VH-VL binders against p56860. Designs and how they scored, part 3

Target 1, 255 residues: p56860
Amino acid sequence: MMTAEVRTPEQGGGPLTTEPRAPRSAPGHADASAPAFGPETDPRDIIRWALAAHPDLLMPSAFNLNGVVLLDLAAQAGYRGEVVFVDTGYHFPETLATRDRLESRYPELTFVTLNAGASPDDGQTPPDLYASDPDACCAARKVDPLQRYLKEQGPSALLNARSRDQASTRADIPFVEEGGARRRVNPLAHWTREQLEAYAAEHDLPVNPLYFDGFLSIGCWPCTRAVKPGEDARAGRWAGKGKTECGLWQGENKL

## First folded at step 1 (VH-VL)

Design d2 (framework fv_dupilumab)
Fold by ESMFold2-Fast, scan of step 1:
Structure d2 (fold): chain C 255 residues (1-255), chain A 120 residues (1-120), chain B 112 residues (1-112)
Amino acid sequence: as target 1 above (255 residues)
Amino acid sequence: EVQLVESGGGLEQPGGSLRLSCAGSGFTFSSYAMTWVRQAPGKGLEWVSSISGSGGSTYYADSVKGRFTISRDNSKNTLYLQMNSLRAEDTAVYYCAKGYDILTGYFDYWGQGTTVTVSS
Amino acid sequence: DIVMTQSPLSLPVTPGEPASISCRSSQSLLHSNGYNYLDWYLQKSGQSPQLLIYLGSNRASGVPDRFSGSGSGTDFTLKISRVEAEDVGFYYCMQALQTPYTFGQGTKLEIK
């Protein structure tokens, strides 16, 4: 069973609540087509289009640099939907502190923390799975809880913080991905790491401190290392395992 | 490109056991839910069991709960169905099928099936 | 459990003529996300099932445009605009809204 902790805007910066999101209306995307976005398009214009086409839009975030920048741009564009974070049980303390700073900075947004129903005590997840099979651990504690939440809530589209310069596997991502059960919108597809860093600095955004220590893509502590100059930003994820993406973005059936 | 190859079927007596395997290739195995669907001779399709991409969630038809166990080994790209306490009603062709996403969904690719016969 | 009912169970068709198969569910398959979790499969003699239509109306990869799915809620239809000899087989609808996933009893499409 999965649980959700929700911080309501009505309570401001108060404690998280533990209740599911309200049921969603049928999506409007069946009657909408994406405009021709290009290299000059302001991410806020992409977000505004997405909100108009998909009022039930959700924003999953791990609060990496891209996620923090997208959150700020989305708030400026009028996004007031859920920011969905998966608590895997293996996050760096710095990642959780960054989440807390973001919740305090954006009291107008609803932050949802998903906790996996599977735990070592239930006998389904071995206590040391992260050591013996980090890929299975990632799927059970991050991918499965998020996929279950998305199936349960049924958003017609997701707002994602992916950019083309993060990894070779992301080099060709479009601004709007069609197919499957929902659309994926990538407002930052065309932004470079340098642009993201400049934006975060200019707006004094809370960036995970580990980023400045070479952790350009931050995941669970057992599966993350600092990257070298010239490596893809995601090269530090699952180091030595031959992968750069968690199951969320793998295969022909993306989220 | 996507292929599912089943094995392990055969003849067994009531009360016996069989273990079915399904080897996947041409896709990222761990990113998709996997399903077993069966078809008794001359009858329609019946869903048996599904497993999420990670193996963390399993689902069973009431007719097989407590007797069958679905599992997967993502390092070997292989899906399993352990069938215990077999009954004559379990006689069927068993198909392995790939789900749309990591939890489940529509079944976009199917194996050729493996025949299980439970008789005296 | 959601019960799926197909009609007709036997459908003889002359080649080149249209064919239509109905599928009804005991409860709505329309999710709050706006999708109908109803899929159609074809099983040709001696072959494995193959996906034709998913989420109510979407054609699967490689499926000819003469196949179309329509409907919403509890009433769904699979249409073949111009039946060809290769279309012979059993057609099944399936709901994937909730487990247990359930199939209709199947419709046998035959050439007259």
Scores: ipSAE 0.000, ipTM 0.411, lowest interface PAE 16.1, mean pLDDT 77

Design d3 (framework fv_dupilumab)
Fold by ESMFold2-Fast, scan of step 1:
Structure d3 (fold): chain C 255 residues (1-255), chain A 120 residues (1-120), chain B 112 residues (1-112)
Amino acid sequence: as target 1 above (255 residues)
Amino acid sequence: EVQLVESGGGLEQPGGSLRLSCAGSGFTFSSYAMTWVRQAPGKGLEWVSSISGSGGSTYYADSVKGRFTISRDNSKNTLYLQMNSLRAEDTAVYYCAKEYYDSSGYLDYWGQGTTVTVSS
Amino acid sequence: DIVMTQSPLSLPVTPGEPASISCRSSQSLLYSNGYNYLDWYLQKSGQSPQLLIYLGSNRASGVPDRFSGSGSGTDFTLKISRVEAEDVGFYYCMQALQTPYTFGQGTKLEIK
């Protein structure tokens, strides 16, 4: 029951003849070596490298703080690929409003919203398993729709917004990850929460308002709560269930 | 201020049915899990059922499973408990309660309770 | 199911003296996120239950500082440093680590 909604850049009027879009060409040299990236590397340089190595690069986003900062940096670096959002049916209204503001702010980008099926509140969706089985619910509502889309599109790499200071499980993520179905690029791996907040404020980026109410990591609302001072930023997600990562980002076998 | 107001209790014969309601106000109803807790006369507290904020996940005590159905209408800020095949052992005051975290279990606000009596 | 056991079940106290209630769970309530999913409730005569302590040791809004919760894993304690007349009622511990949520039997605190 997955569907996609797409917002593309504005096109001029007038009689145009254009060739039908060809299937994605074979990726460039997918085995191109990453340069030595370090603590002082500008994320835009990492993004430019990724674009050169992977012209078919896609950017999944949940439109959290990291996601909106990455989107702005990527747009500046020349990214014009798809920004892919999974509408799980469980997002806070503030998250969907943030998506809408981002779509308006970046008209040069293509935004794809994947709809996993009917709203959970209409009584026709599968049972909500966040409380009893957060892994199964995450797979059905977020991981599976995204994996299916990525299989159909076949990008050789993903641009994602993970940073090392978000959670203990992310402390050692590299700038470029191999393994699994495709390469993953983490341009913000070395940025701190303070750097992300400063960047967003300086550039007047539309940040989810719940972030300022202590929702430092915003996921689906059934299992998201405000964090207390001193808690891990992801402590508010799947509270009480011991889960800090969605299956999407767990090991190479999830993508 | 958070308020929870229960209704629908009453007297019923064994095998009968009742539907309890709990109207919430003063908070974003759809963002919080809701719980029913009952207390038989002179006895302690017993958890009956919980429902996630979206209504997608429901949980039941073994003693009521298959007979009771918890549901919610977020557009009306109302929680329900449909009680079928009532037994004398279901006689209790039924409280609705709001959870502070969705499905995390702290019951930070409670209604005043509604009395259900099952007798012939 | 997780079984919750309270002790004592009856607690007569002289006003101004301290009181202590024990709660034990049949399995650990300490989750991988570092929290103990154990809460304390007070039910005064003719009233609905009210939250006193959540996640083992956190005092709920409006609860006087003479109330405190402690413990971890399977052994938990609710303490009242100086009992006042308004503290009379039934005290219940509850685990919310997993469904079914289960309560202790309740402890009746009364003035001697």
Scores: ipSAE 0.000, ipTM 0.401, lowest interface PAE 17.2, mean pLDDT 75

Design d4 (framework fv_dupilumab)
Fold by ESMFold2-Fast, scan of step 1:
Structure d4 (fold): chain C 255 residues (1-255), chain A 118 residues (1-118), chain B 112 residues (1-112)
Amino acid sequence: as target 1 above (255 residues)
Amino acid sequence: EVQLVESGGGLEQPGGSLRLSCAGSGFTFSSYAMTWVRQAPGKGLEWVSSISWSGGSTYYADSVKGRFTISRDNSKNTLYLQMNSLRAEDTAVYYCAKDSGSYPFDYWGQGTTVTVSS
Amino acid sequence: DIVMTQSPLSLPVTPGEPASISCRSSQSLLHSNGYNYLDWYLQKSGQSPQLLIYLGSNRASGVPDRFSGSGSGTDFTLKISRVEAEDVGFYYCMQALQTPYTFGQGTKLEIK
């Protein structure tokens, strides 16, 4: 955890980045065609292809189980780009602690925390917006900061940790998504929750402890609850509001 | 309800050994880092040792390094502190504490007393 | 090792009056991720310590809003806006930026 496992920046690797870096150049004339990936494809092969096709690749992460597993696989595959986290001011302390342990474990990666040190009261977003309008709260505190950063950095593709068994809305996600502002790569699309858990255990990865307390999908604390037996993994997100996806993954608002 | 119950304290001679235990309940023990903190009579708090959720990483105060060993058995929801080569200055109340990451030591046990005296 | 220094060590306060405790670290507790790894604990007589404030300014669950933490880098303050009788005890700051984790020497808050 935070107090038992966190190393100082001097002991854990390179300096952390809390501010957006200068925009990256597009990959020029690189051929960005995607091969035919299937159920037997090693996620590291998908990541290696993505790096070759998109040298400016970025990895947004909320550091849930999928994100932690993807990060380890990406580091193994040679990913040395940015891991981008948005501090909404509403994360569980366990989520922030998980981020800190990952930063210490992967000194070869550059971790960027947007709005580092965010508070629930930012002076601009109403303090109770999460209760009255969760969509507006998500947009203001997570989607908008990430979209602004991605517009400034200009990556041609993103590396995402989504898998098909997380929710009914994700059941048919492809390994490579076109459309929207940029290409999205889902190396874990075909992995099950059981495979992710086994991988994390085998490699002693720092998993958010709330996952084992029934929080199978972890977001901001005001809109996340533990799931009941038989419920969809994302049923605890925006409970009672009929929402299962953040704006990052919806139609015209896709990153 | 989260509960931590320490046991194994007692009176020992200098050079002796004691094994402390801390039984956790009311939370997923295997998911959290655990810590031992001690307090000598009439003195302040002193961090002794911490162990990661999996047991893969252990940390020690310099004063106990090489003499004390922290360990855990996640199947029994129990934290241990093996104390060897005890010294008079190890006399203290030993507290077990749960570490929830960014809110460290959010729950503490009642403590177990260790007295090292001839 | 990071040395934590508290002042005052003894703080007599009249009920209803504010109280303030200072904590200084021998090196910055501000991590590059934007957080100060400074926590505050209260130990009431005959009881185990309890968490009050974590990461500089965040109140722990169940802690009344009369408690607040502030500061950054090497200088931190714990404030109680209106002291109540139940607030008596020893207050400790702790740095959790790096091992060994170190506590301040403690401040005894007592009623005048």
Scores: ipSAE 0.000, ipTM 0.442, lowest interface PAE 15.9, mean pLDDT 78

Design d5 (framework fv_dupilumab)
Fold by ESMFold2-Fast, scan of step 1:
Structure d5 (fold): chain C 255 residues (1-255), chain A 122 residues (1-122), chain B 112 residues (1-112)
Amino acid sequence: as target 1 above (255 residues)
Amino acid sequence: EVQLVESGGGLEQPGGSLRLSCAGSGFTFSSYAMTWVRQAPGKGLEWVSSISGSGGSTYYADSVKGRFTISRDNSKNTLYLQMNSLRAEDTAVYYCAKGPYSSSWHEYFQHWGQGTTVTVSS
Amino acid sequence: DIVMTQSPLSLPVTPGEPASISCRSSQSLLHSNGYNYLDWYLQKSGQSPQLLIYLGSNRASGVPDRFSGSGSGTDFTLKISRVEAEDVGFYYCMQALQTPYTFGQGTKLEIK
């Protein structure tokens, strides 16, 4: 079975604890339509609108550059919901260290770490599942735990760190997406990698150090490589595997 | 559970054409990159062509560029290799292989079919 | 193109003894992500190739632990700690760092 580890603001700076969470009794609702956001809209204004329309808003994050920048902007805009991270058992040590730095920097936020159950190193889970059945591995260790948690929590919307600058598949993402299981809000849709890097540097945000070694999009260690010059920023994700998006943003697995 | 079955091989004259097919089952076909590898009689393995899961990226060995076209029909779970302007040097067993993910840059070839024989002779 | 060179090309082994196959690349296969893009395949007589080792040192599912891969950069080794009769066949290394993907010439492992 899946378990959640939650650090509440009262426990700031301490170790994470495992706390069972009650499912949400009902999905939230929105009574306001999305305004016409544009290329000069401050992401904080988009976030404030999303919070007003969706008080149950949740923010999944893998703590890549976009995720770290979004987290800081969201905290400034008054976001106090959950930051949901899936611990697949295959993360780089640098990714887990970045998570720890973010938890220390934002004690006012609740960080939820979802564990897929058995670790790849426990001797029970096949350590090469990503090689023998990579789609099943991704589903079991990331997609399925997150989708199960989101079904149990029932948020009416998600706050996502996607930007149009990241990949050709993301070039036309709107600020507010309808359809699928819930509304998705992309406050950084119009920001470039240069703007994200400048913001992170200006605010001394804890960026995953692998980013500066050419890992422009960071996932699990078996499925991530450094980007070559001229490649799409997400070309390093699932290198040799023919995909640049996790199942969360594909077909019937869309969140 | 993963199965790859090649077909379409046969005897052809130099300058002729053949279309190979590879039917995949037991996995989500569109999520995995696919590759053709060939082996001439009594010789080693030679990579021919690869295609991403979406079909958006294709790669070819220099020996087949301009003559062979790799494609896929994800609605039919089938990979194709259209072989034009065949040469005696194209005589080989052609294997279909599945990558670990849908990519044009395979880290390894995880599953292989049984192969289909192509013979080019006068 | 990256050229892959295997040695020996023929490897007669007494059952129960260890065997070692070398694979050398004309340029480094070590990517900045820390992985060596070098794989090993076994082709038994009359059969399709099968994956043994991927990304330098990782055993594929179902491959016995008597098989191991090692090396980095341009020099790689496949070792079989105790050769069994079922291990006979052609062994190929392959680089997947860049296209065109290239294989070594193959090493024939046979029982003495």
Scores: ipSAE 0.000, ipTM 0.400, lowest interface PAE 18.0, mean pLDDT 76

Design d6 (framework fv_dupilumab)
Fold by ESMFold2-Fast, scan of step 1:
Structure d6 (fold): chain C 255 residues (1-255), chain A 120 residues (1-120), chain B 112 residues (1-112)
Amino acid sequence: as target 1 above (255 residues)
Amino acid sequence: EVQLVESGGGLEQPGGSLRLSCAGSGFTFSDYAMTWVRQAPGKGLEWVSSISGSGGSTYYADSVKGRFTISRDNSKNTLYLQMNSLRAEDTAVYYCAKVDYGDYGWFDPWGQGTTVTVSS
Amino acid sequence: DIVMTQSPLSLPVTPGEPASISCRSSQSLLHSNGYNYLDWYLQKSGQSPQLLIYLGSNRASGVPDRFSGSGSGTDFTLKISRVEAEDVGFYYCMQALQTPYTFGQGTKLEIK
């Protein structure tokens, strides 16, 4: 049984306009083709296009550096949809604290937490599947809950915080990915880790404290370690297991 | 309340250049995409170009690609259309309009228009 | 590109009578989100265009309730329940589904 916890936007927080226009949250319009985005394109413009083309847009987030930066840029661009987080039961306390800080900072957004089941440290749960079969554990605790939610909600597109600078497997991701069940938009595809860090610092964004201790790609506690200088940011996600990507981006599980 | 005022139109020879301006007031200029639409004498409406709120994304009709450049200065609440390599077929009244939602929303309001005439 | 076709091109109407303008698109303007990306504009003589209807059926702020938009997919209608003298002008439909934005050729509404 999966459960969803929803934090709805607080009433009366934003600046008001006296202009008698259609509301900014009005649906916009669909575009069958994506514009020609390039290396100088502002991520906010990519997000605005995505919102106009896909008013039902959702944003899955693990609240890593990329996710936090995307959230801020999306809020600035007028995103008022759902921010979907999968609680695998294995997150660091720092990750959950970062989520709580983001919910407080962005009261205009709806945060949805999908619960994949009870904590594995209850003494009554079978052995940790994450340690013995990381692909099966990823599917059961992250991929499957998200896929079920997306099937129920039926968004025509997703906003993802992936960037080409994160890993060799991500080096050629486009700004807009076609195919699969829905369109995927990567507004940060062209941003470097240095640009993301500078943006977060300039805007005093709540970054997971583990990031500054060398956890450049933060996942669940059983399989996350600090990366060494020169390693892919995702090298810490599957230490010793020969894997750098979760099933979210593999074949039939491509969201 | 919301007001758009175009300027910069005039007479130019084929192959010449003109720069149109559109000054916005009464709204948060950087929050909205802007567009240029033209109307040749006695003809209907033709979309020319649009620009996102930040100015990072621009879109053009095929008839003007490579010749016209849309831009904006959000610190001055002003939209621009740089028109190069002008042709007789570019003769029209040029309107700027505020795009209500996103890059592809409806146009409201429209400015009063500025006339561009391209002839020898 | 999506081609927009209006009919009639000339519409003479007696004041107080209803008027109807058709707009057809070369492909469906209905998005998977359930909205039809079609807008209607009015241009009165010597004036700039003004928005009447957006997303098929939504009346713009300040537009009288005698104006209504209907239709879905490729066939859309703008109706005026009782035409008034101030309604004279050119009516244009525009598709906002994809760039390039394209307009119909316009319908001139005239008083008899």
Scores: ipSAE 0.000, ipTM 0.387, lowest interface PAE 17.4, mean pLDDT 76

Design d7 (framework fv_dupilumab)
Fold by ESMFold2-Fast, scan of step 1:
Structure d7 (fold): chain C 255 residues (1-255), chain A 119 residues (1-119), chain B 112 residues (1-112)
Amino acid sequence: as target 1 above (255 residues)
Amino acid sequence: EVQLVESGGGLEQPGGSLRLSCAGSGFTFSSYAMTWVRQAPGKGLEWVSSISGSGGYTYYADSVKGRFTISRDNSKNTLYLQMNSLRAEDTAVYYCAKDTAMVSHFDYWGQGTTVTVSS
Amino acid sequence: DIVMTQSPLSLPVTPGEPASISCRSSQSLLHSNGYNYLDWYLQKSGQSPQLLIYLGSNRASGVPDRFSGSGSGTDFTLKISRVEAEDVGFYYCMQALQTPYTFGQGTKLEIK
């Protein structure tokens, strides 16, 4: 495959979205020892354990391949909590269409879109901040809204779609991460991209069409490029910026 | 059940044109890249062209570039190959094939449609 | 363009015996993500091609365990541990690391 140029999203009205729920009373932390999970463990068993230990579990998602696969496995395992998406105003139209398709396929789940209908010009963040200061743009449009929502909702744990196969920075992530404000569960930590791709194809999951155009890790359009042969899957997320993660998974900002 | 059905093949004179179609069913058509692969009589497989799921990106073999145009209508679950300026060496069975999420291998193939270019 | 070379091109085999087909690429098919973008297809007489092995070593759904793929970089092998009559046909390797996607010449497997 050739390297493809990033496309500028077409401006349009907001899609149908599930509005954020009012804040609930913060649940008490449910302490439970994690079992010994291994290479053979079915992700659904990890999810079932997480639900039993943390009935207030939430699932943030950007609806990339990993997120779509996790969503299907979670629904099968009995997950009926919130699927939380942040509308940064910079998503590809294909990403928003994928979200709409997922909402239709999984009516048993509650989809929450933070800042639904967000515009590149929000009147508060400079319109070109993504070019001059990508870290500040990520913090203002993605990290800050999500952190605020998580503080308001107070889940004791998050269900994440991260896998060791995605990037060198993720090579050693455990199935269950302790510390910080809440526990993080990575049911797909041990799955390869090949397994994720095969699962999505076998179950005819609504995968973002840009994935098939070489956008192996999809974020906001100003910071996403198609991956060239020989590049890491996440090389396209911060083309020219020298990083593979935003503040979502780093230090004190780790969710 | 995934199915791909090709049509539109036939006999043409050199310099003529044909339009091939491939109707897909049993999968979310717009989510997968689609490809055309041909096979000349008694010869091996030759990749001809691929199109991304969105239709935004197209790729062609050098032998057909500038003469063939791949396109898709996701509302009709149909893939097309417009073949112009046909040459005798374009004579082949043309297969429609479905790519996967990785855009790396063809998991389902149609039955093929025959194109014969004869002087 | 990446050139794909198969050997042998003709492979007569006795039923129940093992068979092995080599595929070599003119440049490495190993992506930085750790995967080799090399696939194997089987075309039986009068039929469409069918996927056997994808991304170097992964067996496609419905493909018997007697088929296996191995190799990395530029040298790849398709092995059939015990050949059966139904395995007769042309075997093709293909690289999908970059366009144009290219196939090997094909190996004809026949029963002796």
Scores: ipSAE 0.000, ipTM 0.431, lowest interface PAE 14.7, mean pLDDT 78

Design d8 (framework fv_dupilumab)
Fold by ESMFold2-Fast, scan of step 1:
Structure d8 (fold): chain C 255 residues (1-255), chain A 120 residues (1-120), chain B 112 residues (1-112)
Amino acid sequence: as target 1 above (255 residues)
Amino acid sequence: EVQLVESGGGLEQPGGSLRLSCAGSGFTFSSYAMTWVRQAPGKGLEWVSSISGSGGSTYYADSVKGRFTISRDNSKNTLYLQMNSLRAEDTAVYYCAKSIAARPGAFDIWGQGTTVTVSS
Amino acid sequence: DIVMTQSPLSLPVTPGEPASISCRSSQSLLHSNGYNYLDWYLQKSGQSPQLLIYLGSNRASGVPDRFSGSGSGTDFTLKISRVEAEDVGFYYCMQGTHWPYTFGQGTKLEIK
């Protein structure tokens, strides 16, 4: 069992640390084929389809711009499942503050923080600890806890906030991915950063303040830098290492 | 209004103990790393100790390791520094400070300081 | 421990003229993520320190444009394009690349 902090849909309830839930039922509407989604499809329609096809749907989130926008759209579409966050111990304080604001704004959702309090570093670890092996750090602190939780819960699909314009490696992601351990749904695949920013501003969503300080992509602080004009949005992630994706999206280990 | 207010300083003899407190207001206390920095009379700044937002990680200057303990109570928005086995060289103004978003080790908001005097 | 060395230690400046303070580290502060974990602080007489610059070149909230930070690796500079009377005080650089965090010895900026 891993340490988990669960915040249920309860306005007055503070964050609580609890044991992981019992595993969910695996059977869903897995035989429901994906409709032909296109560039004009409302993300809420994709989410509604996913909920109907997969009532056990879960939403992993790192609370980046995409994640915040997806949360709002999912809540509007009737999503009432878990929002799963992995505490790596290396998050910027602003990322954790953004999470807290989201929990307050979306009391209808259940927030689960994996590995709460288990990391010895929790935002104060010197950057040289990860520099020798960033892949091992990512696997141990993020990928492994999430994969363990997903295996235990057994959802038939995941709702992800990836979009095609985030990086060249994401340029061709479909709205619905088959294969691997479970189906993956990407309702924001076709949205641009400009659309995400406009939506967040229009709806006054809690956005990580670091985006205003030149951070176009925000992850753990040892692996994140501000980008220069003209750089890929994820160029600030693992700078100098040639890496733009964590093991969550690589090969046989992708979610 | 973001504010930090220190208290608990005073006069103590060598070998004694003092506990400093730092009360935060106007920000989400648990979301920010906190630090203690001291300044001996007429000297420069010396980093003493830092603590992560959750309190799960603590770091100390070599001069205070084993004698000082940094802690926090996020339910009370308060940072502490327990100072044991005090030495004359611990005489200083002690500041608490809040980290900025972009970097846990850069500190944007500082308290007014509390004076600790260790003298026989 | 990383040793931070500031120069000059005393900097008398004529109002309206530029001022420059150097900070050198005994080891590179340039991290593989592209950041230099070097910050600058100002402490005015009888007051608490205040953050001026973080991560080498980023101005803290409320800090006027006349303050700028530059440099990479082991050599860093804080520049004031036009010194004003209110800028008098001690300037400190600080490194956060490695534990323990260490400050420079301080530079006293005073009006001639």
Scores: ipSAE 0.000, ipTM 0.425, lowest interface PAE 15.3, mean pLDDT 77

